# VHH binders against Type II restriction enzyme MwoI (mwoIR): the designs that were tried, part 31

Target 1, 363 residues: Type II restriction enzyme MwoI (mwoIR), of Methanothermobacter wolfeii (Methanobacterium wolfei) (o59646)
Amino acid sequence: MKNPKFTENQKEIEKEEFEFLQKLNFIIKESLELFNTNLKNSMKFINYITLPIIMASIESKSFNPFSEIIEKHIAFILNSKMNSLGYKFLPLGYSSDLTYENDNSIIHIDIKTANLENPSDFKDTVPLGINQSSYPGVLDCKIRGKNIKADCKKIKVYPNIPTTYNNKLTITNALLFIYPDYKEIIDEIREDYIAIRELISINLKDILTPIEGSLEEFLNYKPSNEKKRLEPILDNIVRGYFIHDKLRHEFSENVEKDLEEFEKKIIGIAKKLKEREIKPVAILSISIPNGELAPHYDDEIVSGKSWGSSFRYHYKKSGNSVFKGLDNKASRAVFLHINKEYLPVLKKYFDPITVYELTEKRL
Below, E stands for the ipSAE of ESMFold2; O stands for the ipSAE of OpenDDE; V2 stands for 0.75 times the mean of E and O plus 0.25 times the DockQ between their complexes.

## First folded at step 15 (VHH; framework vhh_7mjh_2)

Design w04 (from v04 with A33Y D103Y; at its last look DockQ between E and O 0.41; V2 from the best seeds 0.00; counts 0 for: pae E 2.8 > 2, framework grips)
Fold by ESMFold2, look of step 15:
Structure w04 (fold): chain B 363 residues (1-363), chain A 120 residues (1-120)
Amino acid sequence: as target 1 above (363 residues)
Amino acid sequence: EVQLVESGGGLVQPGGSLRLSCAASGFTFSSYYMHWVRQAPGKGLEWIGRIDTSGRTSYAPSLKSLVTISRDNSKNTLYLQMNSLRAEDTATYYCVRRSEPGYWTYFKHWGQGTTVTVSS
């Protein structure tokens, strides 16, 4: 049987999705200067967040130290501007970062940050959690690199978000911020951080004397499912010493000297992070198809790697994906901003690059 | 019974080199990270570096250009090569192992130490 035509209801859904995409793109494009100013203000406080960033990076190979800062500033902009468009903030559990409503629709906006050196997070695709779409994805029932497969044609990845809420249409968008990799800066200090943890660990008797029992038994106790007590004690001492200026002079003089040298390196990293500034490489705005549009996007919305606990929207799998039910062939994925310094690198991943332009027509 | 026995210490002139050895027994040597630690008279313990089960090393930054840690799993032996020795490198050097093969456990097993004296 041939592919069904878009119903009139499906065409109306896409009209509403497109109209909202235009409103969202206008707000974000108009607010880029405010967003940049807000980011610069956060950088005034880089000295207070540098050590937490270093400590968080010890177990992660994927890293953008500013992702939460970016997400919060965009959320502030949207919360400030959405009421002028007739939308009211509507926080829901198990839903997108930002949820709004008006008379006709419930809007979900997800803010995503991607590392330019990890193209699987942004190139022609956007990863989606089960709280970030209403469109069921194809379930992948094979193990990559293995000849093990089950027949699961009857099963899809089912997201948490319904296609409507009490006849209000669900509209879902992603705002994707691509940033350069900061691994280079953090790698400069990673070995030093390891050495400091080792130094503290062999000198714990300077600051910990057991009252009862064995120091070994105390420190090797595993109070959580992931870490022995020694690890959180070491991290706590690091925070106490370097952030809170506590435990100073409790160690031998030579140990204190080495801690002071690490402190100088933290300051140096903070300066490098501040000099780098928070400037996105690119900003993409993506309209994610509503689930009532099935089966028209079945080829583009597929299961992720984790056996159906997530999925992806391949917004450029068939060329530049468009609102398939609309005559205007408008793109569902549009660049709102490109940092010209990174254009050669971006051209490795995107060809063509479709950019949103403000258009004002005077009658 | 876990045993760690250091050797190779002695008197060295400033600028000289010295290679320390640590003979390990009583455990599966190849399964453990191994560490070198030193203590100068009257000072706190100083971590020199470690070598993991694959031979990858990490060093205290101040010593990185001066020392090299290696291991020979077929001989159950840990090595510390020290170059460009200075008077401040005078210390007792210890071969050290954590209590479990896991990362970030207590430093339970220490050798008896071997003394390095750097003087003219």
Scores: ipSAE 0.459, ipTM 0.849, lowest interface PAE 2.8, mean pLDDT 83
Fold by OpenDDE, look of step 15:
Structure w04 (fold): chain B 363 residues (1-363), chain A 120 residues (1-120)
Amino acid sequence: as target 1 above (363 residues)
Amino acid sequence: EVQLVESGGGLVQPGGSLRLSCAASGFTFSSYYMHWVRQAPGKGLEWIGRIDTSGRTSYAPSLKSLVTISRDNSKNTLYLQMNSLRAEDTATYYCVRRSEPGYWTYFKHWGQGTTVTVSS
């Protein structure tokens, strides 16, 4: 089908995206060293980040503690810089890490982190929540390879973000930070976390006071469609322990000691991260199309791995596109930073590599 | 019916070693995570460790160096090796199965326990 002619409004969307990209590039270049793990500021978020909540069991690989920590750090830096440039921060209930307002647009920044050991997170696509973009998507009626219904094929998913807000355009940028491998650190954290959860789990009856109903029924509840159950209550208890001093008194002496030891270990791990001075391998800006552009980019946004909750934007392997307009079918992804030492590795996943500085440079 | 029967408890001197066994029946033993927990007189329950379906173990930090959990799926038996026993290790030891296959479930099935007394 012949792509519909671009409207003036559609052109304006890309203009806003491009202008933001320029600002973002400036910020990234100026703040490049701040994204390293050697900064003390990264550790400040450990107190606010309930590490136990983001630490996943072996069965749940969906959470990466390192990613969460570094994303918060990145967000902090970006927020400071954006404010310095006159952008107004908007604490909107959207699932974007950062939201800003200027004269013409509402800007959503979704910070993404990946490592070189997991190319599926960055090489061709970037995951998006349905509440992070104004772009509609299509999801398959599958959950982890299982069909929900035999007759269900695809579901249209509407984003939670409108294409416009208060007569301003909504633009979404995924900012991807690719880091080197840190698996060994994560594995260490996971093992300890598992132990802590089990320690708390065995004493749940002693810790919990039912308000309504039977605690036993609650603890034995099985989701209808899941063989495996995650116990969010455990995470909450652990969260409470690390965030609120008052909850520490609810634990037995032995459990408390173990939790304290775990806390020390987490601090130690954080220190290790700092000492390693982990730097981004690359920083990639991906401009997610506004929903008004759906007729032009429909094939680029597809079902994600989380049914009904996420989709993926396929910016393709080609890093060629500095924003050249709607008539350009090139990737909407550009590199804002590349560690040249990793260029050979990156070229395995990106070809060509387009770097945005003051002007487009192809590597 | 799910049954767990612990054995191997008894009197042991400080510094001694003991191996506990748990015989499982009434379910597919190999499909479940198995746990050891203990309760000292007048104290609450204490988690010792677990072994998953692949044979990987996790232990309480304070006990990691003192205990080893293993399993023999062919015999439907869970083991707890304890070394360098101390007076504080005096407790009733229980074999426990989660309510369903998987990692995070409630501790539903318990054995009768076997008592270990560490005394000079």
Scores: ipSAE 0.312, ipTM 0.702, lowest interface PAE 1.3, mean pLDDT 77
ESMFold2 (binder alone), look of step 15: mean pLDDT 82; pTM 0.822

Design w05 (from v04 with A33Y E100Y; at its last look DockQ between E and O 0.02; V2 from the best seeds 0.00; counts 0 for: pae O 14.1 > 2, framework grips, placed apart)
Fold by ESMFold2, look of step 15:
Structure w05 (fold): chain B 363 residues (1-363), chain A 120 residues (1-120)
Amino acid sequence: as target 1 above (363 residues)
Amino acid sequence: EVQLVESGGGLVQPGGSLRLSCAASGFTFSSYYMHWVRQAPGKGLEWIGRIDTSGRTSYAPSLKSLVTISRDNSKNTLYLQMNSLRAEDTATYYCVRRSYPGDWTYFKHWGQGTTVTVSS
């Protein structure tokens, strides 16, 4: 048979996964107002984190400056709500940071963010690390653009998370937060920041003088496998000047003028970030199949680009995103929130859009 | 034996244009990012911009619409085109290279400079 029948154990696994998904969906949907309030409170301090955001942006081309804030606020909500549903926080090593247990299950929840302009991060798919699934992923053993490949059907990407912990079922979920693209705002100042680093670099003699050896030798030194000393020195001077008000007036007046103009641009960017609706475009809740459900999801859980170290769950590859072994064919991927301003854009990527609606639930 | 020799400076009226050249020798020119820096009398050094090994440029924001950096790897020559010159552009202009190929090392090698004076 190409598609073996679901065993009764596999159907029970999917029943447990579905029941947890409904509990998680209820908690998050019920808590959206609190999440928005908490996020708004964090944004009161945007003036203090805008420069660190700009500095971090040169380390990565695909950057969401708010992902950590979102993750921490959702983690707070989950930690405060899960006990009322009979789940206890259970921190484990080499697992999702949001791990919980009850008598029968160990729950792993991963919070992910994706930029609306990067559809490969969210369109019918969710990226998974080896600590975020119990389902082995199918390897793709070809080299893109070349006629070189291996037959890898005998091996898979094997995650760190087992399908059970003793007699407790592993349940894994992702909460995917889709957010607006902030690239144009950050791009407005990225080149300015590069120019400021160059300006400081060319004028380092104003604030660093050699005692033994030369400034060249010191700044070109590369301890072990790290960057040349110049880079951390530049970053440190930027933090000192703009965050801590140190080194003021240590440079020539024209250099100080340029630094002050950059400071004004930082303030302007902070204003733009604060005024933008820094809220999720959409929140998607995803039940990730347990590994005991193999082979039923083999077509959907495949290796990522970091061959052997990650994979993706293509939750809509086999048509509707469903619990394949349940009679009700409920969706494994459900929208908990849609910002209506972005609905036309979201419809370009999702068809259909399944939205969770609060209903009466027995507990 | 690294040598950088700027030329093309002189007196220019406001609103004028000027093209500076930098002749490079003693190193593999095509492997290095090249920079232009200037210094007005009594002022700190001002970074004008850079051009990488692929010809991609970055400029100080205040100068971006006024200058263009280019390179001719076959002639080992770096260029700075300046337009709409203003009195505040009066400075000595330097062709500059870092210690090693790539980015974010010490600015070790400097030309002698060429002086541009913008005055009516």
Scores: ipSAE 0.475, ipTM 0.861, lowest interface PAE 2.8, mean pLDDT 84
Fold by OpenDDE, look of step 15:
Structure w05 (fold): chain B 363 residues (1-363), chain A 120 residues (1-120)
Amino acid sequence: as target 1 above (363 residues)
Amino acid sequence: EVQLVESGGGLVQPGGSLRLSCAASGFTFSSYYMHWVRQAPGKGLEWIGRIDTSGRTSYAPSLKSLVTISRDNSKNTLYLQMNSLRAEDTATYYCVRRSYPGDWTYFKHWGQGTTVTVSS
């Protein structure tokens, strides 16, 4: 039955969501400038830990170094602010970027980043991890790849987290940061990393000391159907170099010089980001319905992107957004920040634009 | 040899417009991202924006409404259109070929610059 009568419990869920939204709004408003790349102090942690780790990650076609960096930056800021508001941070293995606990709820914040030049990330749908929401998703088999039979039926995917945990509600919020185009930065970062990996690869024997067996055999080992062992080794070397200063002394002079040069490049990238003063175009909060609300939203919102791991909330551009509260008045998707200069562009993808300030306003 | 030559600078009144050009030679122009940067007297380098190989542009947020970058690959020329110029836009403007990420001061391929003075 479409639109069953709302229960008091369901209303309570939305109440909790709303309260969190208020807190989130406060945090975003207070910290708005911190999300800019031009603030050296706000991004300082990236140079020390986050950036090296991210750079040493496995490359994939979908890898976006900039997004990863920014997301970590955002997470850092949010975490600090959330803690200041009394939220208890919960480090959960299969959780969102940030997970918190208050008296009534477990809160998952899934940080998403997008840029205006890639509207596929936010134009019609917002990607979400199934493992970060209590909302059951629907996956279309056709999305799973070319090898799936065309007649494959949609499957309902159950989330990895329950609707309630220890008598607390599970609340999930997708926080979308839309930035201007940063494609070049991504490309440059990738190229540099690839270059240094190649450089290190050439000198790998000078870096590694075999513990057991022949180093050559170790390096040449290739499991069936897997990438060469060389790749993860290189990544770890790069990571180690940045994280552990003592490791630098174990390298040959030539390798050390190469790594130092790479370090300078990384620092340069950070500096470049600062120089560009990239600011969020918009920040959008999307309250993902708790699984208990599935009967009200299930047929309108969810489509899978990745088999068994992700789904997407869909929204309609014109007037009939599926991002509505139970009362059909409150919006589940609200902008917490908009650079007004980009309002015309945003309206291409969002109509209406609902902004949350002290009160919800439609633009 | 990679060469970049900026031109079009000069004296302009506040509120005026100016179009700068950058002539590129010595490399395959169409294959590179191109940037505009500027340096005001006594200030550091400021990134203005860039244009990629597909013609897509990105700008500094503070300047987005005031500048437009374009390119003509057939002429190996980069352009910077500036509108509604202010005194604060007084600077030497440089075109820069994409290089490795780093400090702008270490960019290898940029021109001599063209100076823009906005004054009444």
Scores: ipSAE 0.000, ipTM 0.219, lowest interface PAE 14.1, mean pLDDT 74
ESMFold2 (binder alone), look of step 15: mean pLDDT 81; pTM 0.815

Design w06 (from v04 with A33Y R56W A60V; at its last look DockQ between E and O 0.01; V2 from the best seeds 0.00; counts 0 for: pae O 14.3 > 2, framework grips, placed apart)
Fold by OpenDDE, look of step 15:
Structure w06 (fold): chain B 363 residues (1-363), chain A 120 residues (1-120)
Amino acid sequence: as target 1 above (363 residues)
Amino acid sequence: EVQLVESGGGLVQPGGSLRLSCAASGFTFSSYYMHWVRQAPGKGLEWIGRIDTSGWTSYVPSLKSLVTISRDNSKNTLYLQMNSLRAEDTATYYCVRRSEPGDWTYFKHWGQGTTVTVSS
């Protein structure tokens, strides 16, 4: 139930959230060209940070190579820009795509990608990473699998992140990049992705030192209805390899060769992406309320699509968007960029469309 | 002292082109991102675009096809090429350097501006 009265503390929290939105908006505006899938930008990122651009899921049924690549691409851009704004990067691994710290807050950015050909990813609702938010989301029991009681409709999910950490507020922003159709390129690069993953995966035992338990158990750990932890592991390995050149000497010759091959394949994939020159049709920012604001938004963040790991914000059409600030003046879900050519299509799913420039504007 | 001096403004007919320049001094020009912004009469500031230290550009989408930002580090000069000018492009154009991390509120270094008037 929504509490109609706001505390001063809650107002301050929201102020911090929206101040970050302003920063984010600035970053997006001045970096719009960098989000394109061109070889020049891709190569730049590889040379600059050499972060794992290709971090595909080991499960072929669930991974989208394009999404994974572009999300890493986006993450790279955002990271550089955030640093330029004085944010301290916090490499928290599983926690979020990007985590930062400033004087007042710890900020989590969850990067999401969708395409116009698959509106289920963004139609009516936007998927959010509940594990990256301090907000206790509500999940439909139906999404948790067959092991959930049939009579269970909804459950509240308690987040992995507290509302405050070391006297700093935890702020979460979901950043959705909507791209045009890229089905063909997904199909084209899928095999390469799989090959890359396999190359790294087979060498993990040569790279990792177990802290506790068996390495095999660690690598194969898979909770029910969840993905293996292999992906984050690979991400870190690749990151270390490219960021810290000295670490390469710790690997066996075979591992090094595989990683070099991996790098070459990434370049190849980048070229393929360039050929398509895919640009975002829209960028949507969703400021997920801090958990302290839950009394005011509790029923607005609901069912995710993944077991215990996601929730969704539901959009309402006809001007009744539910995800607004406490004073109903500012929207928590706003477009930071729209290609106007796609406005008619976007209006099918978003009505109204709220754009954040210097101020909010409805289209 | 950081100095930015814009030039190249004037009267131009619709459909015309204009190249603005910004001469920079008092700082290591090549080490900074540079921005172009404009202000139309009676309106607020509008961001046009920027160029980074590597020569990468970013533009506001509405103007992307109409403007090109470039820089010559050897001359400490920033450029704004504008094509197909419209009446709505009438504004004072400013060269801007960021001095602090942040958004618009942290743009501390501005030139005097150069005025562009698009009229038939």
Scores: ipSAE 0.000, ipTM 0.207, lowest interface PAE 14.3, mean pLDDT 73
Fold by ESMFold2, look of step 15:
Structure w06 (fold): chain B 363 residues (1-363), chain A 120 residues (1-120)
Amino acid sequence: as target 1 above (363 residues)
Amino acid sequence: EVQLVESGGGLVQPGGSLRLSCAASGFTFSSYYMHWVRQAPGKGLEWIGRIDTSGWTSYVPSLKSLVTISRDNSKNTLYLQMNSLRAEDTATYYCVRRSEPGDWTYFKHWGQGTTVTVSS
């Protein structure tokens, strides 16, 4: 059978998933102004966090410098509002960090960010880790650009999250925040930061005097399980100089000039970050099907390129994915917010755009 | 034995241009990032920039518009093109190799240097 009927249990699961999605959508939609206000308040301190953002960005490919700030503010909102709906915070070691429970359910919520300039991360799909779904993925049999003639659909990718915890239904959701690209701003300063590390490295003799051995030997020593000593020392000197106003005038005058020029660049980057649209381009709320709904979503939850280390949920494979077992055919993926300036761009990627709307009643 | 020999220094007028060369021997040149560093008399060392094994460059911000680093792996030669020279560019210029490709935290091999004097 190609389209098996939904069991009564599966229909009840979808009713509970839909009801939670509506609760989550209400919480986030009602809290958008608070979220924006809290984010603006964080930006009052941008000049204190810009250098830490730059330093963190050289070790990763992340180009949303505010992702952690966004996650903290959303987690605060959820923690303060979920209690009033009868849920309490319940972090589990091998599950989503935003985990809640009530008498009947264990709720997993993940916050995802995507760059508007990289549509593969948000167009029609959302990436999932094995800790972010209870629905098994279909294994992708493609290898080196060719499909293998085999029945790979019998080999499923099994996630870490069970379909129930001690008779409590697992409900999984994603909140996807789409942001403008920050790559230009981050790339502008990353090479300058690397140059400053090199400058400090060459001039370490001004501030380091080893007790024994040569400076070169001291800096290149590494214990068996540690990195070379130089890298942590350079990062420490950068923090001391630029954040804590220490080590000033310990270098020669021309070295100090270059450090001061970099400080001006940090200030310029802080200004650019503050001026950029820090509000999301769009916020998408996604209900991820529970694994007991198999096989009804098999075509929509597939293994990623890593052959079982990740999933993707295709929430818009033939139009928006819906609660297939419910008569109303409500969408599993809805927009909670769209920045109207970006609506023409979003219409290129999404057709239709399903929007959650609050209706205010006069009582 | 790793050897780096800079050349091309000399006297130049303000506003002039100069290209420095660094001849490398004793190692596989194409496998290493290469750096230019300078030092004016009585001043600290100033890192000018680097070029990686694929030809990508990075420069100190204050010199970024004034200098260009290039390499010719077939000749084992590193170059520094300097334009719009000023009196403050008077220095000894060194070619520097790192101990490992991509290891920004360690400088082991230096040339003897070539002196550039910018005078009116």
Scores: ipSAE 0.000, ipTM 0.478, lowest interface PAE 11.0, mean pLDDT 80
ESMFold2 (binder alone), look of step 15: mean pLDDT 81; pTM 0.809

